# Ledger of designs, part 31: VH-VL binders against q8zy40

Target 1, 190 residues: q8zy40
Amino acid sequence: MIVGVVDYTVGNIGSVLTALKRAGAVPVVVKGVEEAGRVDAVVLPGVGTYEAAYALARQFKEVVLEKPTLAICLGMQLLFESSEEGGGQGLGVFKGRVERIKARKVPNIGWRYTHVVKNSEIIAEGYYYYLHSYGVRWGENEAYTAYIKLEEKYVAAVERGHIIGVQFHPERSGRTGLELIKRFLAVAKR
Short names: E, the ipSAE of ESMFold2; O, the ipSAE of OpenDDE; V2, 0.75 times the mean of E and O plus 0.25 times the DockQ between their complexes.

## First folded at step 7 (VH-VL; framework fv_regdanvimab)

Design a4 (at its last look DockQ between E and O 0.04; V2 from the best seeds 0.00; counts 0 for: pae E 11.9 > 2, placed apart)
Fold by ESMFold2, look of step 7:
Structure a4 (fold): chain C 190 residues (1-190), chain A 127 residues (1-127), chain B 110 residues (1-110)
Amino acid sequence: as target 1 above (190 residues)
Amino acid sequence: QITLKESGPTLVKPTQTLTLTCSFSGFSLSTYGVGVGWIRQPPGKALEWLALIYWDDDKYHTTSLKTRLTISKDTSKNQVVLTMTNMDPVDTATYYCARIEYYTDEGWYPYYGMDVWGQGTTVTVSS
Amino acid sequence: ELVLTQPPSVSAAPGQKVTISCSGSSSNIGDNYVSWYQQLPGTAPKLLIYDNNKRPSGIPDRFSGSKSGTSATLGITGLQTGDEADYYCGTWDRSLSAVVFGGGTELTVL
């Protein structure tokens, strides 16, 4: 399976490419919609600034709606309606607003137990690696699959059809993260 | 001083619903990272965890009994209530409530200890 | 079937050392903190060890805990007749989203 990793041109996507290879995918770097149209699935990585990532990512909205998509950290945040972090607007795939997290330490860094509240073929309850200063407040929503507890509860994962977003970094989450990526690839093949 | 005390019926007929109350003092369920759990122990047998409720109203139930168990809290009264439906003689046990610590200096963990236990209440299920 | 496996019984003479094992899996002991409980005859369980190897206030240092891989061990040195009890390990299991206990180990001091 050929998996396109969107390159926002401002960050290091090496860990994502390596994790995809280890999970059995053939990762390729994608900079435009034409290239994205040729891959079997898409990854929106979590590197760079919101403004820089949004400037490119807004071109990919139709691809995200059409193809299996895994959006990681910043990539997940881009799928929401808006953000307090620069740029303001998002792709609007999921309802909610990205805001600065309320936590004992900001950014939220390290391994956190992730609570899954909806049946999912991809997202499993367990420990994942987090690194973020912004997040989406937890609330009632059919797409909100998982949360973490800080001073407030924050969305850790969202799902709608073939579109999966995670606030954590599966590419940095060891075996647990690798198994999540494998499950994403397995679902994407169908 | 932290104390917990279980109360409720000691004799229940098959098919009836059991309601147990855990009354506690010396701590509050409004405090970050604390919870109260229920554990039972059939005569001469091992401990079996039943359910858990945290300060933020998150709840967990043992998988095998999930459809029979309800757990709730009244923070103002320092009480946690366990309800178990469709009682059967195999449910005869001593039922304990206990305080649960949630680790907070890094990330949140679902559980890592039950540091204070009630004395337990023995419930017999027979017709 | 028990998720955590403990030996049913163990025995030793006063003053000796005893260990009690608790075997599990990656979804429980492997990635989660282990606690140990002592249950003296006719009493409620009491926390002996939390966070794999930490003792609550009032627990003597002759009780110790450790974890390696998917197994945990309770150690008791300087065994006393007052240590005769059932001992349980407990932890979280992420696959079950539940607290799980071992089957208990009956310690006899001969």
Scores: ipSAE 0.000, ipTM 0.560, lowest interface PAE 11.9, mean pLDDT 87
Fold by OpenDDE, look of step 7:
Structure a4 (fold): chain C 190 residues (1-190), chain A 127 residues (1-127), chain B 110 residues (1-110)
Amino acid sequence: as target 1 above (190 residues)
Amino acid sequence: QITLKESGPTLVKPTQTLTLTCSFSGFSLSTYGVGVGWIRQPPGKALEWLALIYWDDDKYHTTSLKTRLTISKDTSKNQVVLTMTNMDPVDTATYYCARIEYYTDEGWYPYYGMDVWGQGTTVTVSS
Amino acid sequence: ELVLTQPPSVSAAPGQKVTISCSGSSSNIGDNYVSWYQQLPGTAPKLLIYDNNKRPSGIPDRFSGSKSGTSATLGITGLQTGDEADYYCGTWDRSLSAVVFGGGTELTVL
């Protein structure tokens, strides 16, 4: 399976590429919509600033809506309607607003137990690695599938159809993360 | 070539603070996924993990020594520093630093595996 | 404090196969990748196996790793005198948020 990793970040996406390879995929870097159209699935990585990322990611909205998509951290955040970070405009795939998190320590860094409240073929309950200063507050939403507990509950994962967003970094989450990616790929092949 | 080297005092008196520096080359702690950990080994005993620091300043310490341990990094100097307070003769050991990321033919791998180790520095705690 | 359990010692003659077990729990080996380290006498540990069964560059295929459930196994075939060393398993424990090592196994080549 050819998986396109969208390169809208200033940061290194090497870990995501490596994780995809380890999961059995053939990752390719995608810089444009045309390239994204040629792949079987898309990954929105999660490194960089919201404003810069959105400026480039906004062109991929249709791709996200059409292809199996795994959005990671910032990538997930971009899927929502708005953000307090970077001017506020999101892709609007999911309802909700990205806001600065309330936590003992910001950014939230490290392994956190992720509570899954809705059955998912991809998202498994357990510990995942987080690195973020912003997030979506937990609330009533059919797409919200998992949360973490900080000072408040924040969305850890969203899912709608073929689109999955995770606030954590599966590529940084050891076996648990790798298995998640494998499940994503398995579902994407359908 | 990736290398790590531990430096610091080899003799410490009880109750004093040990400060060890891990100097490394061939990689950067500014790189996503990179981490450096400290491990010690008392003479004739098993490896004991002490602490870990990642590129994003995420830190972990062994619970038993958490109140005594501090790990920090200076990315610009390619150094990681471990401090351990209130040293005791029981803390006599060889102290290692190691990179947690590894590179193989399959590519770059971060996480638990410590792929490159320093040669270790022996620290003796004695009055 | 040792979260992972290894046999204290194993021995075999040159050319034979030996296995070293590493027993843990669901919070460590059960959910995380296992690494193995070789420590020759008087030297620093060396990464031997990572991700349960992968060999770093330079490690001969005589060394193998496997994992099942909450246990891991290191296999060494074609035992050589130079393999005489201490071997440690290691992994991440999610409940402790820590790297954990086994107690080590002393391999003697008879």
Scores: ipSAE 0.060, ipTM 0.707, lowest interface PAE 2.7, mean pLDDT 90
ESMFold2 (binder alone), look of step 7: mean pLDDT 90; pTM 0.934

Design a5 (at its last look DockQ between E and O 0.08; V2 from the best seeds 0.00; counts 0 for: pae E 16.4 > 2, placed apart)
Fold by ESMFold2, look of step 7:
Structure a5 (fold): chain C 190 residues (1-190), chain A 127 residues (1-127), chain B 110 residues (1-110)
Amino acid sequence: as target 1 above (190 residues)
Amino acid sequence: QITLKESGPTLVKPTQTLTLTCSFSGFSLSKYGVGVGWIRQPPGKALEWLALIYWDDDKYHTTSLKTRLTISKDTSKNQVVLTMTNMDPVDTATYYCARIEYYTSEGWLPYYGMDVWGQGTTVTVSS
Amino acid sequence: ELVLTQPPSVSAAPGQKVTISCSGSSSNIGENYVSWYQQLPGTAPKLLIYDNNKRPSGIPDRFSGSKSGTSATLGITGLQTGDEADYYCGTWDRSLSAVVFGGGTELTVL
């Protein structure tokens, strides 16, 4: 299965590529919509600046809507309606606004127990690795699959059809993260 | 130092099955991103890739020979085995095995090159 | 019928420069990194260039690689008689899920 990883800038997408290969995918780097049209699934990684990522990710909105998509950290945030980091800009795939998190320490760094509240074939309860300063406040929403508890509850995962977003980094979350990626690939193959 | 060596029969009759073993040292197939591939070269002709296998048991075969090729590994023995069925005189060639790493400074892709090659073994399919 | 097209032969005098082209498509050279191999007479191929333009340790900097669009180029400057060899480009092809090689280019130093 060929999985396109969108590269917003040159840099550190190596962990995502490595994790996809370990999970059984054939990862390729994509920078354009034509390249992404040829892949079986898409990953929006969590690296780069919001401004640079948004500029490129706007071009991929139709691909995201058409193909199985895993959006990681910054990639998940791009799919919301708006973001404080991005001056109010967002792709609007998921309802909600990205804001600076309310927590004892910002950024939120490290392993956090992730609570799953909706049945999911992909997202499982457990510990995942987090590294972020912005998040979406938890609320009742049919797309909101999981949360973490900081000073407030924040969205940890969202799902809409074949589009999956996670605030954590599955590529840095050991076996638990690898199994999530494997489940994503298995669902994407159907 | 990294080395690979091909072994197996040098003469095969038509319709027989060829089994070649790649024995290697200086690296392990337990390492992420490592693979071994097989390439052949008929006398006076170009290189033709046959198959490869990665550390995670992911396998690829050239389309034209896919139904004739089987590739497998034994990580504990540092060996990769290629089996090719229904041999024909046109399959006479030098067969090489080579190491592959999944490596880049810019990103990750399924293949970047075969960086260490065996010396090859010449297999003749009798007429 | 080859997925990657190379000129069958090139030649030049010692000390001169040559280039060897490798033409492919968006599913191979366009999306993937190109490697180049040198095969001296009677020997196994040797990796000369990887990741489009990088040299393994021990390869002189008079060997260079580049890629533009769906085409790749091997450059050799300061040509030596010891450079007489066959040269192959190789890459991954996404649509075939396969490694593909060019047909090879025979370099003659006259």
Scores: ipSAE 0.000, ipTM 0.470, lowest interface PAE 16.4, mean pLDDT 86
Fold by OpenDDE, look of step 7:
Structure a5 (fold): chain C 190 residues (1-190), chain A 127 residues (1-127), chain B 110 residues (1-110)
Amino acid sequence: as target 1 above (190 residues)
Amino acid sequence: QITLKESGPTLVKPTQTLTLTCSFSGFSLSKYGVGVGWIRQPPGKALEWLALIYWDDDKYHTTSLKTRLTISKDTSKNQVVLTMTNMDPVDTATYYCARIEYYTSEGWLPYYGMDVWGQGTTVTVSS
Amino acid sequence: ELVLTQPPSVSAAPGQKVTISCSGSSSNIGENYVSWYQQLPGTAPKLLIYDNNKRPSGIPDRFSGSKSGTSATLGITGLQTGDEADYYCGTWDRSLSAVVFGGGTELTVL
């Protein structure tokens, strides 16, 4: 299947592209809504600043609502209502606010055990790779499916229908991440 | 115009290593979405995919021959090289290289299809 | 080793329509786009159909492709003598992380 990787980031999305290929998808870089309309699923990558990313990503809200979506790190953060970073508005797909994380070390970098508290066809419990300074504090929310433990609990994954958000980088999470992507693709195919 | 051409020995002895070079023009292997693959076809038999290399140096090999195959690229030379060790008469075939590219009839659409093929080079493995 | 299944041969008279089937599984045709290749006698394969049903430039509209579930079909209308060739389906297999081809179908124009 064709997977559009939305290009709103300043960073390298090569690893995401590679991971999608390995998972058996055909990844394409998407820069506009029209292009996004031609793909089967979309990935919101997670490298860059919130403000800059939102400025470009906001046009894809309808696409996110329409197509199977995997949002990664910053991509996931953009799905929420707002962020402290840049004082920006989010896409408002999920309830919650992105805030500076409380941790021994910020940014949170490295492999973290991800606790899955709700059954998911896509999100499997285990170690994933994180790289972020901001996050959504864990709380009561039906969409919140997984968390990590820092000084506080922070959302690691959210799900609503065909929309999946993960705070970690599955493309950098070895086999665990690859399998997650594969499961996403399998579900997206339905 | 996009072209690919296979080159290398046409006769190889058993146990020797085959090295084939795919030289191409009209496109760059640095371009996003571009890949070059190798396919072989024994006389009178079906196509068999061997290996694939993408612009980002991501590589794939057929499982049955993975230990014998190595694919690499030199983007600056517009070349892709395939090496196959421990050749056997059963490896006698026409070897093709082909480009994988995003095809477009409605803007752009990526695909794992091979849209341009070389003419092929026949490799015979014989003592 | 063969992952995709094609009929070994099909035949029809000039002007008629023929169809060539390609059967796979969920990990290949089920998830990925299918391409078709034409191989004229003594020549290299040529891309005939991509993305299930799209034709590259230069391919006449007599050639068509379709996909349903884990199967794909190549259709050729207005069969011409020049269409006599071997036809291969191909796609990506997720489970194998490999390109896979069918066994090929020999089309004979009667």
Scores: ipSAE 0.000, ipTM 0.529, lowest interface PAE 13.2, mean pLDDT 90
ESMFold2 (binder alone), look of step 7: mean pLDDT 90; pTM 0.928

Design a6 (at its last look DockQ between E and O 0.06; V2 from the best seeds 0.00; counts 0 for: pae E 9.5 > 2, placed apart)
Fold by OpenDDE, look of step 7:
Structure a6 (fold): chain C 190 residues (1-190), chain A 127 residues (1-127), chain B 110 residues (1-110)
Amino acid sequence: as target 1 above (190 residues)
Amino acid sequence: QITLKESGPTLVKPTQTLTLTCSFSGFSLSTYGVGVGWIRQPPGKALEWLALIYWDDDKYHTTSLKTRLTISKDTSKNQVVLTMTNMDPVDTATYYCARIEYYTSEDWFPYYGMDVWGQGTTVTVSS
Amino acid sequence: ELVLTQPPSVSAAPGQKVTISCSGSSSNIGDNYVSWYQQLPGTAPKLLIYDNNKRPSGIPDRFSGSKSGTSATLGITGLQTGDEADYYCGTWDRSLHAVVFGGGTELTVL
């Protein structure tokens, strides 16, 4: 399976590429929608600033809607309607607003137990690695699949059809993360 | 060649704060998957893990000493600093810093082993 | 405070095989890769085995590691006098969010 990793970040996406490869995928870097159209699935990585990322990621909205998508951290955040970070505009795939998180320490960094409240073929309950200063507050939403507990509950994962967003970094989440990626790929192959 | 070297006082009085610096070369703490940990070993005793810091500033501390330990990094200087407050003679030990790097081929567990160690610095806590 | 259990000492004659056990639980060895460290007298520990059974470069194939369930084993074949050292197992404990070491095993070459 060819998986396109969307390169809208200033940061290094190497870890995501490596994780995908280890999960059994053939990762390729995607810089444009044309390239994204040729892959089997897409990954929205989670490195960079929201505004900069959105400026580039906005062109991939249709791709996200069409292809199996795994959105990671910032990538997940971009899927929502708005954000306090940057210009505030999101892709609007999911309802909700990205806001600065309330926690003992911001950014939230490290392994956090992720509570899965809805059945998922991809998202398994357990510890995942987080690195973020912003997030979506937990609330009533059919798409919200998992949460973490900080000062408040924040969305850890969202799902809608073939689109999955995770606030954590599966590529940084050891075996748990790798298995998640494998499950994503397995579902994407259907 | 990858090297780590511990530096700091070798003699500390009780109740004082110990500050140790791990200076390293041959790698960067800006690299994904890289971490630096501190381990101590009292004379004739087993290794005791103290703290760990990763490239992304994720930090872990042993629970028993969590309130006394602080680990930080200066990536630009290739240094990791460990501070330990309220030192006691029981804290007398050789203190090591070591690099943790990703070795796992498939599973990416958070612990990948400490592949390079410093020579250690002996810290004696005494009045 | 020791989470991993090792025999305090093992001994064998040169040329023989020795094994060092490391017993843990599901939260550490059961779920994570085990590393082994060799500490020669008066020296810093050295990584001997990682990922249960992998050898870093420079480590001879006389050293081997294995893991089963919540236990790990270090094997040393063709024992040499230079192998006389303390050996430690180590891994990550998910419940403690910490690296944990065994109590160490003193290997004596008879």
Scores: ipSAE 0.014, ipTM 0.587, lowest interface PAE 7.5, mean pLDDT 89
Fold by ESMFold2, look of step 7:
Structure a6 (fold): chain C 190 residues (1-190), chain A 127 residues (1-127), chain B 110 residues (1-110)
Amino acid sequence: as target 1 above (190 residues)
Amino acid sequence: QITLKESGPTLVKPTQTLTLTCSFSGFSLSTYGVGVGWIRQPPGKALEWLALIYWDDDKYHTTSLKTRLTISKDTSKNQVVLTMTNMDPVDTATYYCARIEYYTSEDWFPYYGMDVWGQGTTVTVSS
Amino acid sequence: ELVLTQPPSVSAAPGQKVTISCSGSSSNIGDNYVSWYQQLPGTAPKLLIYDNNKRPSGIPDRFSGSKSGTSATLGITGLQTGDEADYYCGTWDRSLHAVVFGGGTELTVL
């Protein structure tokens, strides 16, 4: 299966491409909506600046709604209504506002136990690697699948249909992350 | 003053279920980041962690005993209850409960240490 | 089976210095905060060190903690007869999803 990784033209997507290949996908780089029409699934990576990523990602909203999508870190944040980073704009796929996390040290870096609160075919409870300064506060929402505990609880994963967002980096989370990517691909094949 | 006290039977037969209650005062399990853990110590041997429960009802159990252990809380009564099924003579030990507090650290982890301990209760398993 | 290794015993004279080691792995000491406990004979354990090197209120500064890689160390200076106790290290193990304790170290003040 062909998986399009959106390239915001800033940051390095090599780790995501490598992880997708190891999971059995054929990763391709996409920079526009035309290219995305030819892929089976889409990845919004977690590299670059919010403003640069939003400028390109807003063109992909219809693709995200149509195709299986895995959004990673910054990519997940773009799916929310707004963000304190770089402006107040988001794609509005999920309810919530991205804010600077409340923690004694920012960014939140390292392996964190991720608590899954809803049944999911893709998101499994366990340890994943985090690297982020912004996040969405946890609350009651049927799309909010998982959280982590910092000084507040923050959304670690969101799901609705074929749209999956994770705050952590599955491409940096060893076998646990690889298995998540494999489950995403398996669901996407349907 | 913060105190914890363990209570329950001191003698149990093999295969029976042990239920221990930790009653505490001077803090509330409704406070963010606060938890209570259970630890045991067989006579003359090392400490062995069993389980813990946090204010938000998150629970953790030692892997080797997970199918035998249940931990629960009653925040309004300031109590935490540990239940262990299918008791065996090897489970003879002093059982302690202890308080855990998150906010003394830079970030959240499932364990930061037990800062206040109960006196312990000795449970003997014999036939 | 214990996943953290401590020496079974250490000893020194009053006024001297002693260290107690705790050896583990990347999934426990390497990734997580280490705590140390003192257990006087016939009593419940008492927290001496949390977050690798911090002391609770009431613990003298002659008790210290440190961590390097997958090893942690409890240091005790100015030894007193009242320091005779068992000492345990404890931490989280990510792989086991559990708290783990060392086997304990018996400190004797000669």
Scores: ipSAE 0.011, ipTM 0.595, lowest interface PAE 9.5, mean pLDDT 88
ESMFold2 (binder alone), look of step 7: mean pLDDT 90; pTM 0.928

## First folded at step 9 (VH-VL; framework fv_regdanvimab)

Design b1 (at its last look DockQ between E and O 0.54; V2 from the best seeds 0.00; counts 0 for: pae O 10.9 > 2)
Fold by ESMFold2, look of step 9:
Structure b1 (fold): chain C 190 residues (1-190), chain A 127 residues (1-127), chain B 110 residues (1-110)
Amino acid sequence: as target 1 above (190 residues)
Amino acid sequence: QITLKESGPTLVKPTQTLTLTCSFSGFSLSTYGVGVGWIRQPPGKALEWLALIYWDDDKYHTTSLKTRLTISKDTSKNQVVLTMTNMDPVDTATYYCARIETYTPEGWLPYYGMDVWGQGTTVTVSS
Amino acid sequence: ELVLTQPPSVSAAPGQKVTISCSGSSSNIGDNYVSWYQQLPGTAPKLLIYDNNKRPSGIPDRFSGSKSGTSATLGITGLQTGDEADYYCGTWDRSLKAVVFGGGTELTVL
């Protein structure tokens, strides 16, 4: 399957492209919405600043709603209603606001145990690699499938239909991350 | 110095509900990254984990007994309570509570070890 | 039966070394940190090893732990008669969302 990786900036999507290849996908770089129409699934990577990424990602909102989507780190955050990082609006796919995390160390860097609360074909409980300074506070919401525990609980994953967002970096999470990507591709093929 | 002490009935009848209290000192269950677990050991047999409760009120129960177990905490009293319904003679065991350390300088873990144990209380289910 | 497998018993002479194995799977030992417990006769268990290979204060350095793949090992050197006890491994299992213990290993010092 052909998977479009949205490129907000130069040079920092290599690990996502490599992980998609290892999972059995054919990744292609997508720089505009016209290029996204031909792919089977879309990845919103976690690179760049919120404001720069939002400017391009907003053009992709309809594609995200129509195609299987995996949104990683910053990409997940773009799917929410708003963010304290910069002045950007969110795509509003998921309810919630992105805020600076409350943690002993900011940014939250490293492997964290991720708790899965709802049944998911894609998101499995376990350790994933995190690198972020902003997040969404955990709360009762049918779309919130997983959390991590810092000073507060924060959303680690969201799902609605074929739209999957993760705060961690599956492309940097070893076997656990690779298996998540494979499950995403398997669900996307249906 | 951290201590935990189990208390409750030492003899129960089949079908009754067992209620055990873990009273502790030297730490608070309001402290981030702390939990308390319950473990039992039938006479001459292996340790069996039953349930645990974290500072943030997250709870887990062993699958085989999940419909029979309830765990709760009272942070102001430094107590954790385990209830186990429908007791049977096979449930005769020594019951321990233990502190679970889940927070490290590197972050939160679901389980890091049970670093302090109570002395245990032996519960006999008649027959 | 048990998700973590330990030998039921091991023995060695005073002064010698013994190892106790703990075999599991990717969802427990493979992914998570292993702890070891010593239970002297008639007493509550005591933490010997946490974080796979770390010792709490007061545990002598002749006790050691290691982990490789889905297996963990407790090593005891310079065996003493006072080391006769049951030894348990324990860890988290992410699939069961549970703490799991091994069946225990009875150490005898001949």
Scores: ipSAE 0.043, ipTM 0.694, lowest interface PAE 7.4, mean pLDDT 89
Fold by OpenDDE, look of step 9:
Structure b1 (fold): chain C 190 residues (1-190), chain A 127 residues (1-127), chain B 110 residues (1-110)
Amino acid sequence: as target 1 above (190 residues)
Amino acid sequence: QITLKESGPTLVKPTQTLTLTCSFSGFSLSTYGVGVGWIRQPPGKALEWLALIYWDDDKYHTTSLKTRLTISKDTSKNQVVLTMTNMDPVDTATYYCARIETYTPEGWLPYYGMDVWGQGTTVTVSS
Amino acid sequence: ELVLTQPPSVSAAPGQKVTISCSGSSSNIGDNYVSWYQQLPGTAPKLLIYDNNKRPSGIPDRFSGSKSGTSATLGITGLQTGDEADYYCGTWDRSLKAVVFGGGTELTVL
């Protein structure tokens, strides 16, 4: 399976590529919509500024709606309607607003137990690695599938159809993260 | 100094409801990352986890007894209350409450280890 | 019935080393931190090890913990008569959404 990794972030593309390879996929870097159209699934990676990332990612909205998609951290945040960070406009795939998290320490960095409240073929409950200062506050939403407990509950994962977003970094989450990626790939092959 | 103490009836009749109170000091259940859980131990048997409540009122119950268990907190009184309905002789056990702390040097983690325990209260269910 | 499996009993002479195993599955020990508890006769359990291998204050370094795969191990070196107790492993089970304990191991110092 060929998986396109959208290149709009700085720093974690290599890790994502490596993780995808380890999971049995053939990852390719995608910089445009045409390239994204040639792959079987897409990954929206997640380290950078919201404004800069959105400027590049907005062109991929249709691709996200059409192809199996794994959105990671900032990638997941881009799927929502708006953000307090930057200009604030998102792709609007999911309802909700990205806001600065309330926590004892911000940014939230490190391994956190992720609570899964809805059955998922891809998202398994367990420890994942987080690195973020913004997030979506937990609330009533059918797409919200998992949360973490900080000062408040924040969305850890969203899922609708073939689109999955995670606030954590599966590529940095060791075996748990790798298994998640494998499950994503397995579902994407259907 | 952190302390927890269980209180309630030591003798309950079958079908009655058991109400246990965990009174604690040295910490607050309004503090971020804090939780209190209940564990019981029948005579000569293993520990059995019953329920857990967090500072944010998030609750968990053992599945086998979920319909019979209710856990609640009164932060202002530093108390956690466990109720168990329809008591049976099989429920005879020492009941413990214990604190959990979700903060570790690595950050905030779900810490399911109970770091401070009460002395326990023995509850006998008998007609 | 028990989610975590421990040997019912272990024994050794003073000064020797003992290990207590705790076997689980991917839904508990496999991806969650393991804690160990010591319960002296007639007393409440005491946290002995947390986060697989960390000792709370006051716990001597004779006690150690480790985890590999879906199993955890408690190690006790320089065994003392005062170590005679029941030992329980515990962790979170993601499938059950509950804390789970092992069946306990009775340690006898010969």
Scores: ipSAE 0.007, ipTM 0.563, lowest interface PAE 10.9, mean pLDDT 89
ESMFold2 (binder alone), look of step 9: mean pLDDT 90; pTM 0.933

